# VHH binders against Protein DOG1-like 4 (DOGL4), part 9

Target 1, 232 residues: Protein DOG1-like 4 (DOGL4), of Arabidopsis thaliana (Mouse-ear cress) (q84jc2)
Amino acid sequence: MSKMRNLVEEKFLEFYESWVIQLELYLHQLLIAHNNNTMSETELRHLISKLTTHHKAYYTAKWAAIREDVLAFFGSVWLNPLENACSWLTGWKPSMVFRMVDRLRKSRVVLVEAQVKKLEELRVKTKFDEQKIEREMERYQVAMADRKMVELARLGCHVGGESVMVVEAAVRGLSMGLEKMVKAADCVRLKTLKGILDILTPPQCVEFLAAAATFQVQLRRWGNRRHYVTHS
Key: E = the ipSAE of ESMFold2; O = the ipSAE of OpenDDE; V2 = 0.75 times the mean of E and O plus 0.25 times the DockQ between their complexes.

## First folded at step 4 (VHH)

Design k13 (from g01 with T28I S31T S57D T101E; framework vhh_6qgx_2; at its last look DockQ between E and O 0.14; V2 from the best seeds 0.00; counts 0 for: pae E 18.0 > 2, placed apart)
Fold by ESMFold2-Fast, scan of step 4:
Structure k13 (fold): chain B 232 residues (1-232), chain A 124 residues (1-124)
Amino acid sequence: as target 1 above (232 residues)
Amino acid sequence: QVQLVESGGGLVQAGGSLRLSCAASGRIFSTYAMAWFRRAPGKEREFVAAITWSGSDTFYTDSVKGRFTISRDHAKNTVSLQMNSLRPEDTAVYYCAAGLEYRDFWSGSEYDYWGQGTRVTVSA
C-alpha cells in the first residue's frame, strides 16, 4: 500500500507552495527597491507592509493547521530534507536572523549607534526567550520517557482494544503540549521580526527582508537540487 | 461580518463592579491575542488591557492596573474584562479587539478585528 498524505498535509502543502511563489515575487520587488534609489519612503513602507502581511498569513495558516495536526509540522512533507534539517521547532531559529542584520553593517545603508544598541538588546532578549523554549522542549522529551508513558506503551504492545484507546488519548495530550510549544516559538519569531523592523529605517528594512527571503529561497533551491548518484 | 461580540456594559455607581465579555468565533479565538480598548466622549481610543493567545501574559494601562483583570475562557471562546473599583473617569465605550500575538498592543491600527463596542457609564 502507498503512503497517503492526510488532508491537513495536502492543504498546507498547496498553501505553502503558493506562499513561497509569492515570497519569490516579493523578493524580486525588494531587490528592485534596494537597487533603485528613486522609491519614496511611502512606497518602501507599502512594500514592507506587504511582506509583513505575507509572513502574518503564514502564521495564521500554520496555527489553524497545527490545531488539526501539529505532528504534520515535525518532518513536514512541504519541506525538503535540507529545510527540515535546518528547522528549529518547526521553523527558523529566531536568533539566526541577527546574522542578516550583521549584513546591514557592511552595506552602504549603515546603522547608527542608537540602532545598534537597540538591536543588541533585542538579540539578548530573543536568545533568552529561545533558551526558555529549548528548556521546555527538553522537559517534554524527558517526560516522553517517564514511567507512566513507558507503562502506557507496554500496554499498547500487549493488548489491542481498550489499551489502544488509552494510548491514543495520551498521544492526543502530548500533541496539545507540542502545539503550545510550537505557538510559543512562533510568537518569539514574530516578536523578533517585528522588533527588528521597528528599529530599522525603511531602506534598511528592505535590505533586511531581501537578505532573509534570499536565504529562505536559496535553502529551498539547494535542497531541491540533491544529486542522485547513478551507475554505482 | 461581525466576528467579535461584546456584552456586559451598562450603568454602575462609582466603587461598583462590572464584567465585560467578548465572544469570538472559534477560529479567531484560537489564533489571536485579545485586547480591550475604550473611547471616552471627546477623546481618542485608548488601550486598556491585553492577553496573549496562551493566556501566559497580560498587559494593562497604568490607570486600571490592580483594578481590572483580563482573562480567557477556552471552553466558551470568550475574553472577559473584570472591572472593579470603578471610577467616573472609566466611563467610555469599550471595544474588544483581536490581533496577532506580540504586535504593538497599544496601537489600535495593529488589530485586525474589532467589535462594535459596549457602553459603560459610571455615576459619581
Scores: ipSAE 0.000, ipTM 0.254, lowest interface PAE 13.7, mean pLDDT 81
Fold by ESMFold2, look of step 5:
Structure k13 (fold): chain B 232 residues (1-232), chain A 124 residues (1-124)
Amino acid sequence: as target 1 above (232 residues)
Amino acid sequence: QVQLVESGGGLVQAGGSLRLSCAASGRIFSTYAMAWFRRAPGKEREFVAAITWSGSDTFYTDSVKGRFTISRDHAKNTVSLQMNSLRPEDTAVYYCAAGLEYRDFWSGSEYDYWGQGTRVTVSA
């Protein structure tokens, strides 16, 4: 019953299932490339390009969906989207991807000193961009509180029901602000991904992308198992 | 959506040969690694052989090396296990498996799709 109030979420979940299936196909190619030392640099770069394009398609679909209803992605009362943003704006905190790089560095991938330095510089830059977004979100929270007070004061005293247009305008303003912040966070995610792939060699990129895809595929598998309903 | 159907099991005397086949369905079959596992009576399932999606690499458990050959036919969407010089110890239900290959081709947890199995009995 409450499913019809989540139409944007329902459509995006359908997209996401399809997107993950295609990611599984690319993961297979990444694993073959990992186990086959005869692939050329051109072939590896082509595969990396396919994965990059696939990730861009994810954000293209997401941005279309948040244009229709950004609040569907927070899954909360419209006044509480700010609390959801503290865990980070509808996705992984961009700097968390470096935990995957660190794991690969410890056990699978040998990096030269220049790569290590560039990765640490990128990590600092990513963290700096995250902090900029957090500061902007704090300013936005203050501006939204002031905006709500101004809108209520403009209504004059004690109007109920007839203030729907003012509430709707405030909700539109909140949604536009949240959309901007989600897109800013997504841009940091994309920039960080691109930066990592530019620093790593093509074989190292394949290792990184395979680890990331494996994690995403396993989350889908676990989610599908949790949805199984058996009674007959 | 991948469905796997094994065939070719049966009774054979020690020293004989048998060829197992696994037919796969679904539009992504050619992108999966394929493997054979077996379960002897009273034992746990164990790895037998695997082949990469391209067919370029094959892997075998030590007890079957030199006797068993795994191969695949992309046109027919099948994987085969040619079993020569069979021994009573090879008696088991043989399962075809398909999945994405990331690290451990010998681990059953790396395979998402399984057939129902075909029985192989090797008499002394």
Scores: ipSAE 0.000, ipTM 0.116, lowest interface PAE 18.0, mean pLDDT 74
Fold by OpenDDE, look of step 5:
Structure k13 (fold): chain B 232 residues (1-232), chain A 124 residues (1-124)
Amino acid sequence: as target 1 above (232 residues)
Amino acid sequence: QVQLVESGGGLVQAGGSLRLSCAASGRIFSTYAMAWFRRAPGKEREFVAAITWSGSDTFYTDSVKGRFTISRDHAKNTVSLQMNSLRPEDTAVYYCAAGLEYRDFWSGSEYDYWGQGTRVTVSA
């Protein structure tokens, strides 16, 4: 079942491997920061900034790649099957991070009432945005099965050159829609992350980011062990 | 499953030294941090020290800083606690713990595996 990788896949794979390595280094720093109660607020903010910049770099690279081939991200070869199974529109589901926030509350982290209220408001907004994107995604998926495409499908292997062109045009149209949806989803991710970080104090941010990074790294490790595949 | 076995406990005079050792056995699937906890008579279990998987970073409760040193030997799958300048208040059962590197090394709930403990008694 070895599939040939296209150029976009190869390039992004290389990028992602490097990116994950750097993430692991940052995770280490986050854990140290969390467990070192002597770090100043300035130092914590600096670390938070490095992490946010790192995430922004990922999306910059992703968006450049999806312009070339968005479909590469719907079969991400740089991810193991477990990671892919946990993906929502080529990434983490925005509403998932609120569960991580909830975990903070069970730890030594004390959230004040005002923070809890703001987080709940953000949660509601995030869920609404997710649903909107899901509805739009469904629209594009259904549109693929238009009357002409159904007729072409019926012709099967007897499709001539002109029909191939029509199919290609349809796929291009779908790809454009998919790119739009992926970008929209990424925007929700970024907004959600920013929203959470704006609500939390620097120490709380560090703890949250550590939890998120830990989950990402462990998910990759678990998936690799299960499938005997190493990607980094 | 990881099994932890502590050793090195005993009776020592105030100002003396002890070296505790914890041997880990079993298959390790992930990166584990190692830690020492202690429980004094009539008190709750408390964090003493922790070390990251790589061994590059160590953490200590304030009362033992400068006196205790945690170290790890990957080749032997052991973690050690060198205890110097011991005080009567250090008297406790000391427990070795192992778990994934989570965000909070200070919390006992973050560790998945525990030893049976070794008793340390410091006389005045």
Scores: ipSAE 0.023, ipTM 0.352, lowest interface PAE 6.4, mean pLDDT 86
ESMFold2 (binder alone), look of step 5: mean pLDDT 80; pTM 0.836

Design m11 (from d03 with Y102T; framework vhh_6qgx_2; at its last look DockQ between E and O 0.01; V2 from the best seeds 0.00; counts 0 for: pae E 17.5 > 2, placed apart)
Fold by ESMFold2, look of step 5:
Structure m11 (fold): chain B 232 residues (1-232), chain A 124 residues (1-124)
Amino acid sequence: as target 1 above (232 residues)
Amino acid sequence: QVQLVESGGGLVQAGGSLRLSCAASGFTFSSYAMAWFRRAPGKEREFVAAISGSGGSTFYTDSVKGRFTISRDHAKNTVSLQMNSLRPEDTAVYYCAARTWTSGSYYDSEYDYWGQGTRVTVSA
């Protein structure tokens, strides 16, 4: 049974598969940089720039795709079930990246007091931005529930072409609102990532990016492996 | 002002072939994804095929895959639909559509510009 829904989903699945493969290749470079004590600051900054560009490319492609069909990103066919379960407004909850920073700080990364203060300020701002988006989503969901109730009542009274047009208009209204909120969430994700990388030194950035890439790759592998075990 | 004009429709026997053309003007042709939709009598308009702005990506609804080919000619600003092995089920008015985005869409509401359509009738 085909899981592919439409043209937008098929094209983004192909992009996403390639994007994850390239992320894994960058992870190899990050691990080399992590283990090479003679790498210059210029070389580290170049690698960090490659990773930043790679993440921006993901969002560029995603924003093009959500303009076509934002609903495809809720329950995405290109994500395995584990990846979908970790999705908040079609991606990682921005504040969760600070758990990665906390783990690094406990194990091997030493932060000076000025960095700690800036990271806490960023953490508070990120949480504030998340809560603002959550409040907007709640208001939107209430408005959509009221609109859906009215449309369902009217559709029950009228069966015809006009009812199809009203449903299509409601779906487009939902899509436009969801697109705006997903883009807002993605902007918080990018701002938080850039903020962390601006606070950390280049060696610390390599450590952070390596940990983040490792987690993303393993999440993909774990989800696929779980299906393997379930079907064996 | 964007203009899309379809041509090439007509009557054909089952198993036959037709080539539809859509002449496009009023926009930068390579910046727009192009698509063909069709409407059979008594039915809603449905997606047939799409081609990206560059022409590098094509996609087809399952019922026409392997029989229809979408292509575009940037020198002539035309998009074409070669329809082979036609069946009575392919009888419809065929519409050319343009989207102000380089990637296609299955949803007709995502297309900004439409032609008036060309009639294709496939006799049993």
Scores: ipSAE 0.000, ipTM 0.136, lowest interface PAE 17.5, mean pLDDT 77
Fold by OpenDDE, look of step 5:
Structure m11 (fold): chain B 232 residues (1-232), chain A 124 residues (1-124)
Amino acid sequence: as target 1 above (232 residues)
Amino acid sequence: QVQLVESGGGLVQAGGSLRLSCAASGFTFSSYAMAWFRRAPGKEREFVAAISGSGGSTFYTDSVKGRFTISRDHAKNTVSLQMNSLRPEDTAVYYCAARTWTSGSYYDSEYDYWGQGTRVTVSA
């Protein structure tokens, strides 16, 4: 499906394409590290640092882009329909990563009791933060259907100069609200990721990051097989 | 019929430069991401560089960053790899690959078409 793209979408698309390729490279390195127990702790920490830096770079780019056009991320032309369908407020749902952590427990990775407790605490906190954001989103969505917006919708058929100004102001307000929500969600994502990595040992971090990256890459692959997406 | 034909390989001394070229035919060039892979003797094929369909995005494996540059010419349906500051470890058969998607990929399994390869030998 060909979608009309604006400048923000075009720029971010280009960025994202490169970013994903780099992610795949890191995934390959993570898998090697995971399968080869010969890497030193220092080497593992370096690899982890590269991944964390990579993710930080994504959000830096994202936040710069959303300041220009947050609505671009609610269409996300750089994602396939499957990726979009799995998105929660323009990204991955933070609580989902704990499923990956759970799998670590069932693998060759042994988590000590102290780690398990901390992970559970983090899980609860993450879920709580998600719920707060969801409530805020709901509040915002309801507010969009307020009297003013209804009036604007009614006037939309015959908009004069003054009406256009009102509509523009409303759209700006909406965009600001959405930007705030997206940033809040991203903060939860980053905190959750940091929290998990702080609890896990370097080898465990590598396994976790490999699982997460694999999921992201596979989701994209599955979606692309089902839907042919071209970005010119 | 889809064809990818590599050229530009050869023998070069360490520190030297080569420019590889891949001529593409049989498909809509701009709709495909292009990449270079290489296989050294006794090693598995590895990713070197990729470029998006539009040419707006490029990425490189770490070992070639700052030394290699991938580019494409839509008018000529070619993708190129400028290789500078070559090292003996760059010795390999280099393959051009095309992906039926405008975005590149690190994984060779994601590419649909391959060239026959061109040999690059870097002497110490």
Scores: ipSAE 0.009, ipTM 0.314, lowest interface PAE 8.1, mean pLDDT 88
Fold by ESMFold2-Fast, scan of step 4:
Structure m11 (fold): chain B 232 residues (1-232), chain A 124 residues (1-124)
Amino acid sequence: as target 1 above (232 residues)
Amino acid sequence: QVQLVESGGGLVQAGGSLRLSCAASGFTFSSYAMAWFRRAPGKEREFVAAISGSGGSTFYTDSVKGRFTISRDHAKNTVSLQMNSLRPEDTAVYYCAARTWTSGSYYDSEYDYWGQGTRVTVSA
């Protein structure tokens, strides 16, 4: 089972492995920039732009992949078990990034009153959009348990080639519903990220992106050492 | 048990080429990501290139993209670094490294096994 991967899973695994190494490289550059106040505003904006482009590249690749096989993202072979356990609709939970923002309040770089107000407004909107998606997912799971479970159970009792086409149609319907919800969640993620970066100054953006990337990289590191240790 | 042995280093003129090789033993080769790091005099260790356990994904630092190619030979348990269009700035001791997971990393601290290094000197 573990070694049986479809083409979509193999292609995205290859993409993701390279994408994460690039993220680690960008994190290294962000930490240097944060500790070195000699970088110009233009240089900081360029680095922030690289990170923004990098995240957009991830969603471009993801949306192409989920169009072919959204279910690959609910049991991701490119993520360790810890990363999968921490996932909310195939990615980070949007409201959690405000914990990274809260760290900026404790830093030497002071947020002005106008920024604090805009960040709180964005937090409230993000939580609202997140809850709306959670209600949609709950409705999907209930529908799965009621109609589609009965349908799939009946199809499982069938014999002959005709049942293959009916099962394919049912799986296609499941995939379309999940694809819509995953894209909606990703849109909330991107809007939240863009909103935060629009409110923050370039030095504050660097500190925020460094905190977010550090968390992502450390979560992967902890999970890999725990769950992928080979013996013999 | 795990051993990494580098070879292929030497002296070369700017614009020249070298192929570095790393022979790996003591583990299931396809289960380990491999990487090349380098250290120039007076500098810290720097990431150069990585290849996944399957060989399906590769990654290069910007300064070597288009000039260096990392590859692996599963049958021979070797990873190689083909270095073309060499520059004086590429002068360093090059290290082969292995990670116990199939995905590579930019950070040297993520690699569990290291070779002793092979010296590359590029003259102007």
Scores: ipSAE 0.499, ipTM 0.819, lowest interface PAE 2.4, mean pLDDT 85
ESMFold2 (binder alone), look of step 5: mean pLDDT 86; pTM 0.879

Design m13 (from d03 with Y102H; framework vhh_6qgx_2; at its last look DockQ between E and O 0.01; V2 from the best seeds 0.00; counts 0 for: pae O 11.7 > 2, placed apart)
Fold by ESMFold2-Fast, scan of step 4:
Structure m13 (fold): chain B 232 residues (1-232), chain A 124 residues (1-124)
Amino acid sequence: as target 1 above (232 residues)
Amino acid sequence: QVQLVESGGGLVQAGGSLRLSCAASGFTFSSYAMAWFRRAPGKEREFVAAISGSGGSTFYTDSVKGRFTISRDHAKNTVSLQMNSLRPEDTAVYYCAARTWHSGSYYDSEYDYWGQGTRVTVSA
């Protein structure tokens, strides 16, 4: 039984496999655009739009899937153990993308003072929203240990229509709470991504998206090839 | 010993069709993602199509979407590439590749095993 995947897991695994290959293709296009520096502003905006659409497609598919089974996204079968270990509420931690933005300042990209100020304001807002969700998760985990929930868990160990129905209702409520938190985290992710792209110029957006995609692809590659975390 | 052997290449006129096949041996076929890459004269290897270990996921580069179909036959231990509406730009040596992971990759460096290639020439 433990070797069997449920239908939500199988369907999302198939979606994610294709989604990642498309991300790798877009990364290749981003690196060409960044290194050759010959593309027009219109061409760069089109490439940025493709990446934005690609990320929105991910969240559209994810939200449909979590409506059916949110628990499939905690310890996901489509992610390797390293990717799962680095996940925060079923995805990337929003504030971590500002480390990638900071790396842009050390490259060939020059950020003007107005951009630096807006990015810092966005970083603070993102961290605040992130911490709010972390407090909600902490309250959720504490609530799971409450006397009432422990009593319901005890009832779930016995066969009987009455106890089964009560436990099922409680578990459904817990799943809905997790779904709400995951969607809230994903909204912060999307708003943070959009905010950064709105502040940056098209060439800077290409460099940022290339850095983000490189990190995502390398983390997957590293986790698939290395048995132990030994470096970087 | 892991081995991939391609077949089905040849000369075809623009608008024509070819079916490439890759026979795999020496490993558990269903656990490995498979892909087709191509290399035109003077160019680097280019991704064409990939299929997951389960066969449930397929992926194509934009230039071949709607024209090429990748499939696998678990019983025959083969992966195939059906190429329709061929164009002169499709002229290349086509390579079968296997990855020791259930998911495919756009990057050729992610594939562990490679065939020797089969030549496809599309005349105008």
Scores: ipSAE 0.530, ipTM 0.833, lowest interface PAE 2.2, mean pLDDT 86
Fold by ESMFold2, look of step 5:
Structure m13 (fold): chain B 232 residues (1-232), chain A 124 residues (1-124)
Amino acid sequence: as target 1 above (232 residues)
Amino acid sequence: QVQLVESGGGLVQAGGSLRLSCAASGFTFSSYAMAWFRRAPGKEREFVAAISGSGGSTFYTDSVKGRFTISRDHAKNTVSLQMNSLRPEDTAVYYCAARTWHSGSYYDSEYDYWGQGTRVTVSA
């Protein structure tokens, strides 16, 4: 039967689908800029700024949604939060973006030595930030497992409002911790994006953003092809 | 049961205007995003414009921004496409589509109900 979705997930999916439509329209502008050598550097920078702002808006909306219910973003409700936290925190690893940079370097984009050096420094910084988040998640998982075992043992000897209050407090603590971790991961993603755009020239930024937008759009299309529509 | 019926197509000269309408019946109009798609001879069907169920969000493909306006009338259960400054490349069959979700989509595969289409021809 069809998957049940909570209200937070439904509202965010509506936002995301609208956000992708706007991304598709910006992708059209990126492709025009790529093929049109009459655009000034100022015009390119305006388009790049629109894409940057669009990505920031995605994270702003996501952060509002995870504040309401972070656990809805970790998968099925029958999986415990620790099992879901073994996957990377609700998105692509921040360093995954460098695979796209590497692909462009091998094909179309010619980078000077100074840019290559700065990109490698950024890659190392991004991996370091990822590792810090992974260590914090592991520490959090251990702390929650130990605390959960003690609290469950206590609940086995108590009934009534205090037992429910202890369980509710533990769940709120887990949700707040996961929200903090998801936000930290998203901040690394956004810092890495901005860092790449600062290193690349405006034409190189257009190539990168077009490749990234194409990938996001294709991934969404594949995930959304559960509805078939007849064509005339 | 669900029906979308387009009207308002026809022949116009370049630079002219045309207003397409789509009458919707058999579903809760305010819950569904509506869109217009078009298919030019020898080409793939393409997205033109979408409007959210509430009407608060509209989206347009770049080739029509500033020239076309999508709107909806909840009292009449209609969605309209005002097309100004028409060009020969706007010649196509225009389709009204409805999505069983509040937000629209660029992709035609996301729309559950379709009209039969109305032909728009723009002569030079």
Scores: ipSAE 0.005, ipTM 0.300, lowest interface PAE 10.9, mean pLDDT 77
Fold by OpenDDE, look of step 5:
Structure m13 (fold): chain B 232 residues (1-232), chain A 124 residues (1-124)
Amino acid sequence: as target 1 above (232 residues)
Amino acid sequence: QVQLVESGGGLVQAGGSLRLSCAASGFTFSSYAMAWFRRAPGKEREFVAAISGSGGSTFYTDSVKGRFTISRDHAKNTVSLQMNSLRPEDTAVYYCAARTWHSGSYYDSEYDYWGQGTRVTVSA
């Protein structure tokens, strides 16, 4: 069903489609780099930098958009249902990426003890940060069910002008809170990503990023096929 | 067999200090995050503090932050909770818990192993 889209949704949809296309291109490069042992460390670092910059661009665009309409990201019309189902606070769940790290451990990539320890620390921090954010999010969600809102809800469609103003104010308040939470979540995502990349060697980073990008791209493809969505 | 044995609980006056200890056995200690939980009378069990497998990261519930310190000794396979400036509201049974390092949590349901607990009573 064609969801009604607002201007923020339309704009971000266009951005995201382009962004994903570029991600696919980078994924291709990552895979080549991963399979080609001839690339220098400098070249690998350059590729990693391109990917990190690309991700930063996403969040820059996202944060600009959420200032206008954070609620757009809780519907995320640019995502298919499968992608949305896998979303945590409008994006990937930070702790999930450690599964990709675990894959590295099971692969031909050998992590040294020092790396394992650092990854452990990061994993624990990430998990706790997620939970803190979740608690705060719950607080905002529960706050919507305050006495005033309940009364307004009870009035239903017979809401006069004054009631509408109250509802709008409440929604604005919630939106502000949501924006804060989304930003907080994004910060955890960025910190987690940076942390992982700081721990891993350039070749390991490439493998990790390839895995992450593959997952993202494939998730989109699978979801599109399943739900007949023609998003790129 | 996995065992977690808490010790160090007791009666203390408000403003006093206690040091809890948990001795772990039956598993690779360094591979597990360790945590302290507590259950006050008539309340649900709540998170108090956690420490990563390596010991490099610690986390605290807000109410104990600045007062409690969690630490671990790999040589002895022990985790400790130094409790300073104790308050009556800190009265509870304190439990030691272990979780694989890949999944730390504030929630007790996510921990794999538990001790029997040690009682801490803080008098006014």
Scores: ipSAE 0.000, ipTM 0.268, lowest interface PAE 11.7, mean pLDDT 88
ESMFold2 (binder alone), look of step 5: mean pLDDT 86; pTM 0.884

Design m15 (from d03 with Y106W; framework vhh_6qgx_2)
Fold by ESMFold2-Fast, scan of step 4:
Structure m15 (fold): chain B 232 residues (1-232), chain A 124 residues (1-124)
Amino acid sequence: as target 1 above (232 residues)
Amino acid sequence: QVQLVESGGGLVQAGGSLRLSCAASGFTFSSYAMAWFRRAPGKEREFVAAISGSGGSTFYTDSVKGRFTISRDHAKNTVSLQMNSLRPEDTAVYYCAARTWYSGSWYDSEYDYWGQGTRVTVSA
């Protein structure tokens, strides 16, 4: 069926389109910096700062949007089906970035013992925070299937102003609960990203950010190519 | 047969203006992102500007921000690049590109259809 977009979806789609193109440009700059061993620490820190600011801009825009309509971020119209299938609570799963950190251990850039220890401590903390959110999400999903919620859904199928009001109040409550969980997940994402960047040296940060951006961009490209070939 | 045909290139003095146009045919234009890329003699193709399928989002490389404006006309199936305050460094062959997706891309490899290019020469 044809899908109508609301104002929040349209505004965030416009934002996201520009945000992704800028990420692709930054990825190009990161790959040049990674391959160029003559770039100064000041130049590397400037590039890292650009990407940190870029990611913060994403969360600023996202949190403004979810305040208006959090459901727009579940099955997002600005993401292709592959990107949506790989999402955990409207974004990347925080513990997954440690797989990209493992890539650094096998690269030409060697991590010292102190960094390995700090990264392991951060991994454990991130996994703990992630599991806490997963338990809250499970409680939320179980509550959706309980007798009271099923009864409210049944009432919503009947003609009557009273049932409409009760259903609308329930949906509003559900949306507020989802907004809180999404923000909690995003806070874990930001803390994990900042924690990794604080532990790594500037050249290691560039390699890590290049790996993360490559994965994000490549996932979008794979999904978009499949969409073009299948539905062109 | 999908075709993109550029026009509007030429010789201009530094500080001058040119308007490039790209006429699209052979496909449904309004759903596809469009972009301009350029290639200077002896250099790789580089991104200049992109516009989304809806026309609601535009993106520019830093060196042309504030000087160039990309726009599209769905009724005419055209995308245009208004170039103001031209510099000798803007001298290149300018290419129109179309992507079979609503969102543009900085990568030239993400574009499915390409024009033959139009030459822009900015004299000092």
Scores: ipSAE 0.261, ipTM 0.701, lowest interface PAE 4.3, mean pLDDT 85

